# VHH binders against NACHT, LRR and PYD domains-containing protein 10 (NLRP10): the designs that were tried, part 37

Target 1, 318 residues: NACHT, LRR and PYD domains-containing protein 10 (NLRP10), of Homo sapiens (Human) (q86w26r167to484)
Amino acid sequence: SLVVLQGSAGTGKTTLARKMVLDWATGTLYPGRFDYVFYVSCKEVVLLLESKLEQLLFWCCGDNQAPVTEILRQPERLLFILDGFDELQRPFEEKLKKRGLSPKESLLHLLIRRHTLPTCSLLITTRPLALRNLEPLLKQARHVHILGFSEEERARYFSSYFTDEKQADRAFDIVQKNDILYKACQVPGICWVVCSWLQGQMERGKVVLETPRNSTDIFMAYVSTFLPPDDDGGCSELSRHRVLRSLCSLAAEGIQHQRFLFEEAELRKHNLDGPRLAAFLSSNDYQLGLAIKKFYSFRHISFQDFFHAMSYLVKEDQ
Key: E = the ipSAE of ESMFold2; O = the ipSAE of OpenDDE; V2 = 0.75 times the mean of E and O plus 0.25 times the DockQ between their complexes.

## First folded at step 21 (VHH; framework vhh_vobarilizumab_d1)

Design w5 (from t5 with A97K; at its last look DockQ between E and O 0.90; V2 from the best seeds 0.80)
Fold by ESMFold2, look of step 21:
Parts: structure tokens; sequence; C-alpha cells
Structure w5 (fold): chain B 318 residues (1-318), chain A 121 residues (1-121)
């Protein structure tokens, strides 16, 4: 069977997908139904060296000696969770330019169209904006929507986010006094941004006098709190403007080319110091052949979307 | 280079408690799912508990309600609190690391050397 799990950015699709793989592995979910469950990040598919099913399995299993024959003997007992269909990227390699999909994306499309392993089960997570590209590939799929946090889940999130009960109560009170913030926290990704912002304010000894009034204000409050100081002297605001513009430029270039992983060289092109920007960018080391390379991404796609949207405000002012 | 170092194992009476620790190095700990596996004499390794990079947890039925997995991303440490221990919990316990982007829990990417837990009168 094929299930499409869809929801806006930050609604917890990836968290749920990863939880499902783990729950399967412990026997909590689908006991006896599958012999293998594979988690596949669509964002990282571009990193595969070859576009063959065997290499995908080797990548998932962690060595070239994966029991591919055993795994493929009963395809109906396999589940592939393809997380983030909306995050498929164009090839990183400059020499792999072509119109249309990369060879690695072609493997996923063959899997989705049921041409490769037609009897296996698939779960695909995506944002609705990518359904135009996904729906033509689908055969008889079930669609499930994720809506975000209930009021109870929001309260529990605040309680678990802050280690100190008084801090949690104070933060939640601030959010509850602002209907816009409270409704925005229905989206787990925004809830995280708000909690991080409030924690950052409390750690810096600051009093929250005015609360954000919309999504843009929420992200700006976070950005203002976590942009690193460049020089504590009179140039700090100018340096922060430069870093902000650089983040916007990186995000805009990434979305224009449908790219979500960035090499260190790309960060340097935008004058960004990845290690200093951990509040906005995360990094991972990836084995590419014999070499290990570091790639960066925005901590969540919501940040990339936010900075992309912000980039239009800079251009519009001119 | 990934290193996982388990500690906290030992001999304990039935009904007792132990807390296992796994010190992790060589990778950005907060980006990866982690798990505890165990291997009893003459048996294969089995997943006992896991925790995603986001903090979601899951437990094998045999330990649910008795064991608690947790992580401290600031200290790069994975924990397993084991309460109400039984003789069948006797095993070598392994800390395991998974990838963020491509994986199956059938084959964790990295293992520690293990720590022995013996539950006996």
Amino acid sequence: as target 1 above (318 residues)
Amino acid sequence: EVQLVESGGGLVQPGGSLRLSCAASGFTFSNYAMAWYRQAPGKGRELVAGITSEGSTSYADSVKGRFTISRDNAKNTLYLQMNSLRPEDTAVYYCAKQREGFYTWNFPRYWGQGTLVTVSS
C-alpha cells in the first residue's frame, strides 16, 4: 500500500516518520507485518553516488555487505518511509546538469510509481505545495493530513521544553496572553521557535515587554535574539544586518535552485560562518566515496522559507 | 571517528536498579537517533529502547514501564535507567548510533563495546 502524509512546514511530519520507524523496531507498531523498515530522507538523496536500489539499501544498512538478496526475497514485507518529498534537490555536482530530475530522484520516482518493488509498502511525507509534482507519480494512494498541536499538546510541550517549572509557567503565560502567539503554537515548528526565543530572553535576563503579533514578528524576535555579536562596539548592528542579508541570500538561492544542503564553499560565498550560526544552521558530516564532507542546512525548512520571504523585503526597499 | 563508551553495568539482585551511561564522541550527538541494544548469552542482539534526535522514545514490550531512555545533548551522553530488574535482563548492553537520513534499525551504524549487566541472587 501507499500512504501520503501531508502537512504544512513544521507540523511534525519528520518527527512522526522517525518515531514510526523506531516504534516498528521496538515492536510497538505493525508487529509481524514487515521484515525491514527503511527511513529515507529525500533531502539527502542527492548524496547517493549511484541511482540503483542496491546502493540505497547499502546506504540504509551501513555497509556494502547488506543482505540484499534476503531483503528483496519478500518485497511485500518491506516498508520505505520517504520523508520530505518536497525537499528533493537538484544534483550538487556541476557536471550533472540537465533539465528534469536527477538520476537519484529517478530511483525514488520509479519506487513511487511502483515500477521498482511494486509490492512493497510506501509512506511518503510532504508539504502540500509539492503535491502537484507527487500526484502524477501516485497509484491508488491514501492521504493523511497532520494538523499540529492540540491545546493539551501545546501545554505539555512548554512543560517539557523548559527544565525549570517556573520558567515553563512564565513562558506559557506570556504566550496565552497573546491569541496570535497561542494559535501560532499549534504548529510545532513555530512553537519551538517561540520557546527558544523566550528561553533566550530569560537566559539573557531580559523582560518580554511586547510580544510578536504575527509569524514574521515571531521569526524576527528569534533572529534578533540569536544573531551572534560580531563586535560589541558600535558596528554590531551593521554586522548583524550583513549576516541577516547573507542568510536571506543563501535561503533565496537555495529555494530558487531547490537546494536544501549547502557545502562550506556556498556558505563562504555568502560570507557565513556556519559554526557561529548554530541557531539557524545545522551541519552533518557525510561519507561521499572515500571522503567525508560537511554539509549545512537550515535547522528546519521553516527557517529557509522565512529567510527566503524576508529577502523580498530587502529587494523591495530599493 | 565515532566512539561510544558504555558504563554503569554490574551485578545486581532481582528488583534492583542500574543506570547505564554512554559517552559519545566524534559526531554531532544531537543530530542522531540513539538506542540501547542487549545481547543475552546465546542470543542475537535485540533493541531495548530508542530515542530520536527530537527526543521521541520507544521501548520493547519486555522492558516497557521499567526502563527509561534519555539523552543529554549538552553532555553528549545517552542514558538507560533500568528499574525492577529481572534475571532475564542479564545481557551485555550496547549503545548504538543511527544516521539521521538513511537507516533501518535492523542494522545500526555504530556500536559501543558494551557493558555487562548481571541480575542474579
Scores: ipSAE 0.661, ipTM 0.901, lowest interface PAE 0.8, mean pLDDT 80
Fold by OpenDDE, look of step 21:
Structure w5 (fold): chain B 318 residues (1-318), chain A 121 residues (1-121)
Amino acid sequence: as target 1 above (318 residues)
Amino acid sequence: EVQLVESGGGLVQPGGSLRLSCAASGFTFSNYAMAWYRQAPGKGRELVAGITSEGSTSYADSVKGRFTISRDNAKNTLYLQMNSLRPEDTAVYYCAKQREGFYTWNFPRYWGQGTLVTVSS
């Protein structure tokens, strides 16, 4: 079977995908149907050393001694969850040489087209815009739309986010009184941004005077709250602007080259300090053979989109 | 280096309660899904409870309603509250860390040394 989960950025596709794998593992979901359920983050596929199915399975199992041969004997009892089809990356070096799919991308495409393991089950998550690229690969698929939070779920999220009940109530009150904010909070990712922004303002003793009019305003409010000053001893405002420009540059370069993971060296190239940018960037350690390597990504793809858009507005201080 | 250290195991009577802890280090704890496994004498290792990085939880049917998995990201600690313990819950309990990007819960990436829980009258 083939199922496509589609939804806009931040609607909770990844959250659902990860929950499904876990529920299977506990026996709650698909009891007796699958021997193995593999979670595959599409943005991390570029990290594979080889473009082979066996290697993918070894990575999923976290052990080169995994019984891959045995696993592949019954492909009909395998489920692959491909999370974030729209986030498939191309190596920088390959983009310069070939307009074609990278070998790693080809691996997943072969799975999706049912050339590899035609009897296995697939669940693919993606954003709507990427469906145009996915649909030609699909023969028969069920489509499920992920809509985000209900009203009750929004309220629950506020209560769970804030540890202090009074703060939770205050934050939720602000959001309920603003139709734009309330509607925006239907998207879990945006809801997190809003909650974080409000919490930041409360902690700083600032009154929320200006109400965002759109999603861009919401992100700007967040960025304004959490953007760190530069340590170079210059004007604090100029330093903040520099960091903003650098984030925009990083985001733009990533989007241009279809990259969502960044090495420390890349951050340095943009004069960014990863650990100081925890409000905007997340880091993860990946086992690459015998080595562990740290990579950075924007906390959410919506941040990368936002900074990319902002790159057209920010001018380099000459 | 990734380290997982379980604690809180011991001898308890049927119907009793225990709280297990797993101290995690060597990685950004909040970014990873975590789980508790157990292995009874003569049996295979089984998943008991899991929690995603987003805080979603799941339980084996055998422990539903009795066990609660939770995490404190500020303390880099995973917990398993075990209530209404039964003799069949006797096992070595292991804390496990999931891999980033590619994984299956059949094979977690990292394990602790385990803590023994014995339920006996």
Scores: ipSAE 0.877, ipTM 0.969, lowest interface PAE 0.5, mean pLDDT 90
ESMFold2 (binder alone), look of step 21: mean pLDDT 83; pTM 0.850

Design w6 (from t5 with F102S Y103S W105S F107S; at its last look DockQ between E and O 0.56; V2 from the best seeds 0.00; counts 0 for: pae E 4.0 > 2)
Fold by ESMFold2, look of step 21:
Structure w6 (fold): chain B 318 residues (1-318), chain A 121 residues (1-121)
Amino acid sequence: as target 1 above (318 residues)
Amino acid sequence: EVQLVESGGGLVQPGGSLRLSCAASGFTFSNYAMAWYRQAPGKGRELVAGITSEGSTSYADSVKGRFTISRDNAKNTLYLQMNSLRPEDTAVYYCAAQREGSSTSNSPRYWGQGTLVTVSS
């Protein structure tokens, strides 16, 4: 069967996919139904050197000796989770020149069209805007919408986010007293931003006197809390505007070229110091052929979209 | 350099409790799903409990209700509270980490050295 899980950015699609893999591994979900569950990050698929099914399996297993013949013996006992269909990347320019067109998109299209492994189970997560690209590939798919946290789930999230019960109680009290924040925390991604902001304020010894009034205010509160000053300048406000503009530029260029993973060189092109910007950018090492390369991405999916939108509002006012 | 260091293992009588800790370094802890595995003598390695970066948990049937996994992202530390211990819980317990959003078949990328838990009289 084929299920499409859809929802706007931050509604918990990736979190649900991660939970499903974990629950399958512990035997809680679908006991006995699947021999193998493969989580495929569509954002990462551009890093796959070969566009063959075997190579995808090796990549997911982290082992070039994975028993592909055994795995493929019973395709009906396989589940593929294709997370973030809307995050499929165009190849990096260097890789595109070496390999021609991007065959990775072709492999996923063959899986989705049920041309390859037609009896396997598929779960595809996506933002609604990408449905126009996805729907022509689907035959019979069940569509499920993710709506976000219940009131109980919000409370549990706060208690689990903060290990200090006093911090959790203070943070939740602040949010509950602000109707707009409380409703916004229905979206797990925004709930994370709010919790991170409040934790940052508490760690800096600050008293929260004024709470955000809308989604833009929420993201700006986070940005103002964690955006470091430029070490070169003495004026922190000007330094923060420069770094903000650079983040906006990186996000805009990424969206324009359908890139969600960035190399160190791309950060340098935008005058960004990845390690100093850990609140906005995360990094991981990926095996790429014989080499291990470090790539950066926006720490949360919503940040790339937020900074991209901000790029239309940010001007040089000097 | 990624490092996962377990501690808190030891000898415990049946019915007793232990709390395992795993100190993590060399990666952004808050972006990782964390897990405890165990390997009893003469048996394969099994997943005991897992926790996502956002705090969602999952447990093997053999430990549900007795073990509690938790994490402290500010201290980069993973915990396993083990209550009502039984002789069959005797094993080496491993801390494991997997970056969320990485393509996987649920094979953890990073492993600790393990800490021994022995449950006997």
Scores: ipSAE 0.273, ipTM 0.674, lowest interface PAE 4.0, mean pLDDT 78
Fold by OpenDDE, look of step 21:
Structure w6 (fold): chain B 318 residues (1-318), chain A 121 residues (1-121)
Amino acid sequence: as target 1 above (318 residues)
Amino acid sequence: EVQLVESGGGLVQPGGSLRLSCAASGFTFSNYAMAWYRQAPGKGRELVAGITSEGSTSYADSVKGRFTISRDNAKNTLYLQMNSLRPEDTAVYYCAAQREGSSTSNSPRYWGQGTLVTVSS
C-alpha cells in the first residue's frame, strides 16, 4: 500500500504522522497489520552515517542493535512513514552539490519506487509543490489531502493555547472579526503564529490596532514582536534589523542549498545566537554514532520560506 | 545525566484514582514523545498511553476513557491520571521518552525505574 498525504505548509501533516505512530503503538491503529512502523523525518535523513537500509532502520529504532535481519524477513508487515518528502536535504559536503541524487536521497527513492522492500507499506507526506518530484517515483498511490482546522477546531485551538479563558476569548474575538486572520487560522501552523503574536501583544500591553491583511503581514507582525535585539545589548532598530537580515540570510542559504538543519557553527557564521532565537528556531540533539550533536531548524518550514522571501527585500537596503 | 523519576504510585481500592508523575531531566523534554508503560507480574511490558511533543495523545483500549496522559513542558513533567482503577491495572508503571523523528513506538530511548500501583480491595 502506498498513500500520499499532501497539504500546504502547516496543515498538520507531521502532527498526523506522529499521531499515527502512537495510535499504532497503542493498538488502536492497524491492529495486527504491522509489526513495525518506522517514522522517517526526511529532513533528518542527511544525518545518517551510511546510506544503507539497515542504517535507516537503526536510526528509526534508535538502537544500533535492532534485529534488522528479523525485521526484513517480513517486509509486508512493515510500514514506513516518510514525513516531509519536500524537506529532503542535500549533503553538507560541497562536493555532492551536484545535480544528482545523493546516496541518502537515493535510498529513499528506491524505497518509494518499490525497488527496495516492494511489499512494504508506505505513507509519504509532502507539500503540493513537491508532488512534481514525487509523482514520477510513484506507480500506484492513493492521495489524501490534509485541509487543516475546521471552525470548531479553530475555536478549540484558541481555548487550548491560552491558559486564561479571558485571554482566549479576547484573542479569538479579534480573529473572528478579521476575515483574513480567521481564514488564515485554518492552517494550524499559522493559527499558532497568530495566537503567539496576540499573546505577545497582550503581554506587552499593546493594543492591536492594525490587523494583518495577508500571510506576510501575519509573519511580519510575529517577527516584529519577537525579534530580539543584537547581542551587544543595543535595542536600536538597527540592531533588530541586523538580526532580521541574518535570519533572512540563513534561510536563503538553506533554501538555495536545500538545507533545513543548521549546525551551531553555521549560526555563528551568520552572527546568530540560537538560544536567543527560540521564537524562530528550534533545536534538537541527534545521535550520530557515539556522538550527540545539536542542530537548529526553523520552527516551521513556513518561517524559512518567509525569511527567504524577505531576503530579497533586505538586500535592496544594502 | 538523563533521569526519569516516577512518583505517585501506591495502594488503592477498586474504583479509586491515582495520579502518577514523571520528572524528567538531562535532556530536552519538549522535543520528545513521552509514554507510560506498565508491567504486571508475570506479564510483559505494555504501552498504556503516549503523548507527542505537540500534545497528541493515544491510549491502549484497556485504559481508554479511564486514564489521561498529559505533560507540562515548563516543568519537564509527565502525568498519568488514572481513574476507575481495576485490579487488572496492578503493575509497575514506567515513564519513557522517545525522540520524535526516530520513533519506533517499541523502543523508547529513556526509561524510568518505575512506580508500583496496586489495586486491591
Scores: ipSAE 0.563, ipTM 0.860, lowest interface PAE 0.9, mean pLDDT 89
ESMFold2 (binder alone), look of step 21: mean pLDDT 83; pTM 0.828

## First folded at step 22 (VHH; framework vhh_vobarilizumab_d1)

Design x1 (from s5 with E54S; at its last look DockQ between E and O 0.70; V2 from the best seeds 0.79)
Fold by OpenDDE, look of step 22:
Structure x1 (fold): chain B 318 residues (1-318), chain A 121 residues (1-121)
Amino acid sequence: as target 1 above (318 residues)
Amino acid sequence: EVQLVESGGGLVQPGGSLRLSCAASGFTFDNYAMAWYRQAPGKGRELVAGITSSGSTSYADSVKGRFTISRDNAKNTLYLQMNSLRPEDTAVYYCAAQREGFYTWNFPRYWGQGTLVTVSS
């Protein structure tokens, strides 16, 4: 079977995908149907050392001692969850030359096209825009739309986010009184941004006087709240602007080259301090063979999109 | 070095409660899904409770409503609150960690040494 989960950025596709794997593991989802469920972050596929199915399975199993031969004996009992088809990356070293698929991308494409393991089950998550690229690969697929939070789920999220009940209530009240914020919070990723922003404001003793008018304003409010000053001792405002410009540059470069993972050296090139930018960037350690390497990514692709968009504005002001 | 250290196991009477803890070190705890496995005598290891990095939880039917998995990222600690314990819950309980990039819960990335829980009258 082939299922495509479609939804805008931040609608919770990844959350759902990970939950599915877990539910399977507990025996609550697809009992007896699959022997193995593999979760594959498409964003991380570029990190594979070899563009082989066996290597992919080894990575999923965490070691080279995985019984790959045994696993592959019954493909019909395998489920692959390919999360973030839209986040497939181009290799770092390959100059923007020929629009050809990387070997790693080819691996997934062959899987999706059913050339590899034709009897296995696939669940693919993607954003709507990337669906155009996915559709030609699909023969017959069931499409499911992920819509985000219901009203009840939004309320629940606020209650779960804030440890203090009074703060939760206050924050939710602010959001309910603002149609733009309330609608925006339908998207779980944006809901998190809003909650974080409000929490930050409350912790700083700031009264939320101006309410965002659109999604860009929401992100700007968040950025304004959490953007750190630069270490170079300059004027705090100038430092903040510098960091903002740098984040925009990083995001733009990433989008331009279809990169979503960044090495520490890349951050340094942009004069960014990864650990200080935890509000915007997440870090993960990846095992590349015998080596462990740290990579950074925007906490959500929506941040990268936002900073990319902002890069045009910052350039205009220069 | 990655370490998962379980604690809180012991002997308890049927209907009793225990709280297991798993202290994690050597990796970015916040980015990992965590789970509790158990292995009863003569049985295979089974996942009883799991929690994603985002806080989504899942439970085996056998423990649903009785066990609660939670995590404290600030303390790099995973918890399992076990209530209404039954003799069938007797097992060695293992903490497991899984990075949420390439993974399967068939083979968690990291394991603890386990803690014994015995439910007996």
Scores: ipSAE 0.866, ipTM 0.971, lowest interface PAE 0.5, mean pLDDT 90
Fold by ESMFold2, look of step 22:
Structure x1 (fold): chain B 318 residues (1-318), chain A 121 residues (1-121)
Amino acid sequence: as target 1 above (318 residues)
Amino acid sequence: EVQLVESGGGLVQPGGSLRLSCAASGFTFDNYAMAWYRQAPGKGRELVAGITSSGSTSYADSVKGRFTISRDNAKNTLYLQMNSLRPEDTAVYYCAAQREGFYTWNFPRYWGQGTLVTVSS
């Protein structure tokens, strides 16, 4: 069977997909139905463009000696969760075209079209924009829409985010008393930004005097809290402005090319120090053939969208 | 290079409580899902509780309501609060870590050395 989970950026598609993998592993979800559940990040699959099914399984199992024949013995007992089909778009297709291959020859497209492992189960998450590219690949699919956090889920998120119950209660009280913040927190990505901002304020001993009034304010509050301090004798505001413009530039270039993973050299091109910017950029090491390469991405896709939108507001006169 | 070091195991009476800790190093803790597995004598390892990088939790039926998994990203530490302990909870408990890009919980990427929990009257 094939299920498509769709929803706007930040509605929790990735969070739900990863929780589903874990819920399966504990026996909470689909007990007895599957022998293996594989999570596959479409954002990161571009690193595997010329790989076969066996290599994908090796990546998921963390070993080139994975028991592929045993795994594939009963394909009907396999679930593949393909997360972020919309994040596969341009970089994946362009790399295939450069090699003279159509997107329909890729492993993911063969899985979706049911040409490879036609009896396995698939769950695909995507933003609606990418449905135009996905729909022609589907035969019979159930479509589900993800709308965000209920009021109960928001409360649980705050309780889980903060290890200190007093901090959790204080943070939730601040948010609950601000109607704009409370409504915004129905979007899990925004909820994370708000919790991170409040935790950062509390860790720095600051009192929350001005609460954000809209989405732009929420992201700016986070940015203002987490841009690193500068010891340049009081010129930190100019340095922070430069870093902010560099983040906007990276995000804009990424959106222009539909790229979500960046090499360290690309960060240097934009004058960004990845390790110092951990609040905005995350990194992972990947085995690519014989080499280990480090790639960066924005911590949430919503940051890339936000900095791209901001780039229009911070542009110099040119 | 990667290390997961469990602590907090020991002998406890039925109905008692223990808190396990797992100190992590050698990777960016915030980017990994974490889990507790256990292995009773003569049995395979089983996943008892997990927590994603974003904080979502899940529990095996046998421990649901009694165990609480949590993480402190500032301290790179995973916890398991174990309440209302039963003799069948006796096992070596292992910390596990998993990168959330390409994975299955059938094969966690990193394991700790384990800490023994004995529940006996």
Scores: ipSAE 0.759, ipTM 0.937, lowest interface PAE 0.5, mean pLDDT 81
ESMFold2 (binder alone), look of step 22: mean pLDDT 85; pTM 0.865

Design x2 (from s5 with E54G; at its last look DockQ between E and O 0.72; V2 from the best seeds 0.79)
Fold by ESMFold2, look of step 22:
Parts: structure tokens; C-alpha cells; sequence
Structure x2 (fold): chain B 318 residues (1-318), chain A 121 residues (1-121)
């Protein structure tokens, strides 16, 4: 079967997808139904050197000793979760063109069109903006809309996010006193930003004097909390504005070219030091052939969108 | 080099409690899902509790309500609070880590060396 989970950025599609993989592994979800459940990040698929099924399985299993024959013996007992169809990178298409291949010949398209492993189960997450590109590939799919956190789910999220019960209670109390902030936490991505902001404030010994009043203020509070001072001894406020502009330019370039993974050289082109910006950029090392390459992405997909939107405001000020 | 080091195992009477810790290094802890597996003598490893990078948790039916998994990203440490321990909980407990880009929990990417938990009178 094929299911499409759709929802706006930050509505919990990735959170749900990753929890489903874990719930399957603990035996809570679909006990006895699948032999293997594979999570596949569409954002990272550009890193596959050879876009064939064996390579995908090796990446999911962590080494060259993946039992490919055993895995493929009963394809009807496989589930592939393709997370973030809207995050497929345009350079991936250019890579296929250089090899003389069309997008229809890519592994992801062959899986979605049921040409490869037609009996396996698929779950695809996407933002609505990509449905135009996805719908022509689908034959029979169920569509599910992700609505966000209930009030109970928000309470549970705060309780689980903080390791200390007193910290969780203080953070949740702050949020509950602000109806705008509480309602915004219905969106799991915003809820994560809010929890991260409050944790950062408590770790720095800061008292929350003003709570954010809207989504823009929420992101700005996070940015203000985690944007590092200049270690080189320059004016910290001027250097913070420089770093902020650089993050905006990286995000704008990424969105313009549908790129979500950045090499360290690209960060240096924008005068960004990735390790010092861990609150905004995450990194992973990837074994690509004999080489190990480090790639960066915005820590949460909403940050790339936020900084991109902010870049238009910066241009207006020029 | 990635390292996962478990601690906190030991001998406990039935009904007792233990808290396991797993200190992680060599990777960006915040980006990884973490889990506790256990292996009883002569048995395969089973996943008993997991926590995603975003904090979502899941538990095997055999430990629900008794075990609590948690993580402290600032300390790069994973925890397992085990309450109401039973003799069938006797096993070597392993910390596991998984990069959430391309994965399956059939094959976690990194393993610790394990810590022994024995529940007997």
C-alpha cells in the first residue's frame, strides 16, 4: 500500500515518521507485519553515488554487509518511509543528467511509481507545495493530513523535552500563560523552537521578561538567544548582524536552487563557521566512496524558510 | 571515533530500581536517535526503549510503565530508569545510536560495550 502524509512545514511529519520507525522497532506499531522498515531522507538522497537499490540498503544498514538477498526475498514485508519529498534537491537532478539519466529513472521515482519493489509498502511525507510534482507519480494512494499537537500532546512534549521535571513545569507554565504562544505550540516545529529557546534561557541563567507574541517573535527569540558573540574581540552586535546576514544569504541561495545540504566550502563562501553555529546548522559526516565529506543543513527545516523570508527584509533595507 | 559507554548496571533484588547511563562521544549527539537494547543469555538482542533526536519515545510492551528513557543533549548522555525490576529483566544492556538520515532499527549504526543487570534474590 501507499500513504502520503502531507502538512505544512513544522506540522510534525518528520517527527511522526521517525517515531513510526521506532514504534515499529519496539513492536508497538504493525507487529508481525514487516521484516524491515527503512527511513529515507529525501533531503540526503543527493549523496547517493549510485542511485540503485543496493546502495540505498547499504546506507540504511550502515555497512557493506547488508543482507540484501534476505531483505529482498519478501518485498511485501518491507516498508519504506520516504521523508520530505518536497526536499529533493535540484542538484540531484543535474547529477542524473550528467550520467545520461532522466528523473523517471531515479530510484525514488521508480519506487514511487511501483516499478521497483511493486509489492512493498510506501509512506511518503511532503509539504503541500510539492504535491503537483508528486501526484503524477502516484497510482493509488491514501492521503492523510497532519494537524499538529493536541493539548495533551503539547503537555507530553514539554514533559519529555526537559530532563528535569521542575524545568519542564516552569517552561510549560510560561507557555500556558501566553495564549498566542500556547496556540503556536500546536505546530510541533514551533513547539520545538519554543522549548529550545526556554531551555537556552534557563541554561544561561536568564529570566524570561517578555514572551514572544507571534511566530516571527518566536524565531527571533531563538535567534537572539543562540546567535554567538564574535570570539575575535570585535563589536559583538555588529558581528551578530554580519552572521545573521550570512545565514540569510545561505538560506536564500539554498531555497533559490532547492538545496538543503551544504558543503563546508559553501559555508566559508558565506563567511560562516559551521561548528560555531550549531544552534542553527547541523552537520553529518558521510562516507562517499573512499572519502569522508561533511555536510551542513539548517537544524530545522523552518529555519531555512525563516531566514529566507528574512532575507527579503534585509534587501528592502538596502 | 564514536564511543558509547554504559554504566550503572549491577545486582538488584526483584522490585528494585537501577538507573543506567550511556556517555556518548565522537558524533553530534543531538542529531542521533538513541536506544537501549538488552540481551539475555542465549537470546538475541531486543530493543526495549528508544528516543528520537526530537525526544519522541517508544517502549517494548515488556517494560512499559516500569522503564523510562531520557536524554540530556547538553551532557551527551542517554539514561534508562528501570523500576519494579523482575528476574526476566536480567540481561546485558546496550546503548545504541542511529543517524536519522537513512536507517533501520534492525541495524543500529553504533553500539556500546554493554552493562550487566542482574535481578535475583
Amino acid sequence: as target 1 above (318 residues)
Amino acid sequence: EVQLVESGGGLVQPGGSLRLSCAASGFTFDNYAMAWYRQAPGKGRELVAGITSGGSTSYADSVKGRFTISRDNAKNTLYLQMNSLRPEDTAVYYCAAQREGFYTWNFPRYWGQGTLVTVSS
Scores: ipSAE 0.767, ipTM 0.936, lowest interface PAE 0.5, mean pLDDT 81
Fold by OpenDDE, look of step 22:
Structure x2 (fold): chain B 318 residues (1-318), chain A 121 residues (1-121)
Amino acid sequence: as target 1 above (318 residues)
Amino acid sequence: EVQLVESGGGLVQPGGSLRLSCAASGFTFDNYAMAWYRQAPGKGRELVAGITSGGSTSYADSVKGRFTISRDNAKNTLYLQMNSLRPEDTAVYYCAAQREGFYTWNFPRYWGQGTLVTVSS
């Protein structure tokens, strides 16, 4: 079977995908149907050492002497969850040389086209714009739309996010009184941004007087709250602007080259300190053969999109 | 070095409660899904409770309503609150960690050494 989960950025596709894997593992989802469920982050596929299915499986099994041969004997009992088809990355070096699909991309394409393991089950998550690229690869697929939070789910999220009940109530009250914020919180990713922003304001003893009027304002409010000062210890407005510009530059470069993972050296190139930017960037350690390498990514693709968009504004001011 | 150290196991009477803890070190705890496995004598290892990096939880039917998995990222600690314990819950309980990039719960990336829980009258 082939299922495509479609939804805008931040609608909870990744959350759902990871939940599915866990539910399977506990025996709650698909009892007896699959022997193995593999989760594959598409943005990380570029890190594979070899563009082989066996290598992919090996990685999913944590290099722990995975019985790959045995696993492949019954492909009909395998489920692959390909999360973030839209986040497939192209190696920088390969883009310059070849107009074609990278070998790693080709691996997934062959899987999706059912050339590789035609009897396995596939679940693919993607954003709507990327669906255009996915559709030609699909023969018969069931499409499911991820819509985000219901009203009840929004309320529940606020209650779960804030550990203090009074803070939760206060935050939710602010959001309910603002139609723009309330609507925006339909998107789980945005809801998190809003909650984080409000929490940050509360912790700083700031009264939320002005409320965002659009999604851009929401992100700007978040950025304004959590943007760190420059390494020189100066909390000058100029230093904050510099960091913002640098984040915009990083985001823009990433989008331009279809890159979503950044090495520490790349951050340094943009004069960014990864650990200090935890509000915007996440870090993960990846095992590349015998080596462990740290990569950074925006906490959510929506941040990268936002900073990319802002890069045009910042350039105009220069 | 990655370490997962379980604690809180012991002898408890039927109907009693225990709280297991798993202290994690050597990796970015916040980015990992965590789980509790158990292995009873003469049985295979089974996943009883799991929690994603995002906080989504899942439970085996056998423990649903009795066990609660939680995590404290600030303390790099995973918890399992076990209530209404039964003799069939007797097992070695293992903490497991899984990076949420390439993974399957068939083969978690990291394991603890386990802690013994014995439920007996």
Scores: ipSAE 0.873, ipTM 0.971, lowest interface PAE 0.5, mean pLDDT 90
ESMFold2 (binder alone), look of step 22: mean pLDDT 85; pTM 0.862
ESMFold2, look of step 23: ipSAE 0.758; ipTM 0.932
ESMFold2 (binder alone), look of step 23: mean pLDDT 85; pTM 0.869
OpenDDE, look of step 23: ipSAE 0.873; ipTM 0.969

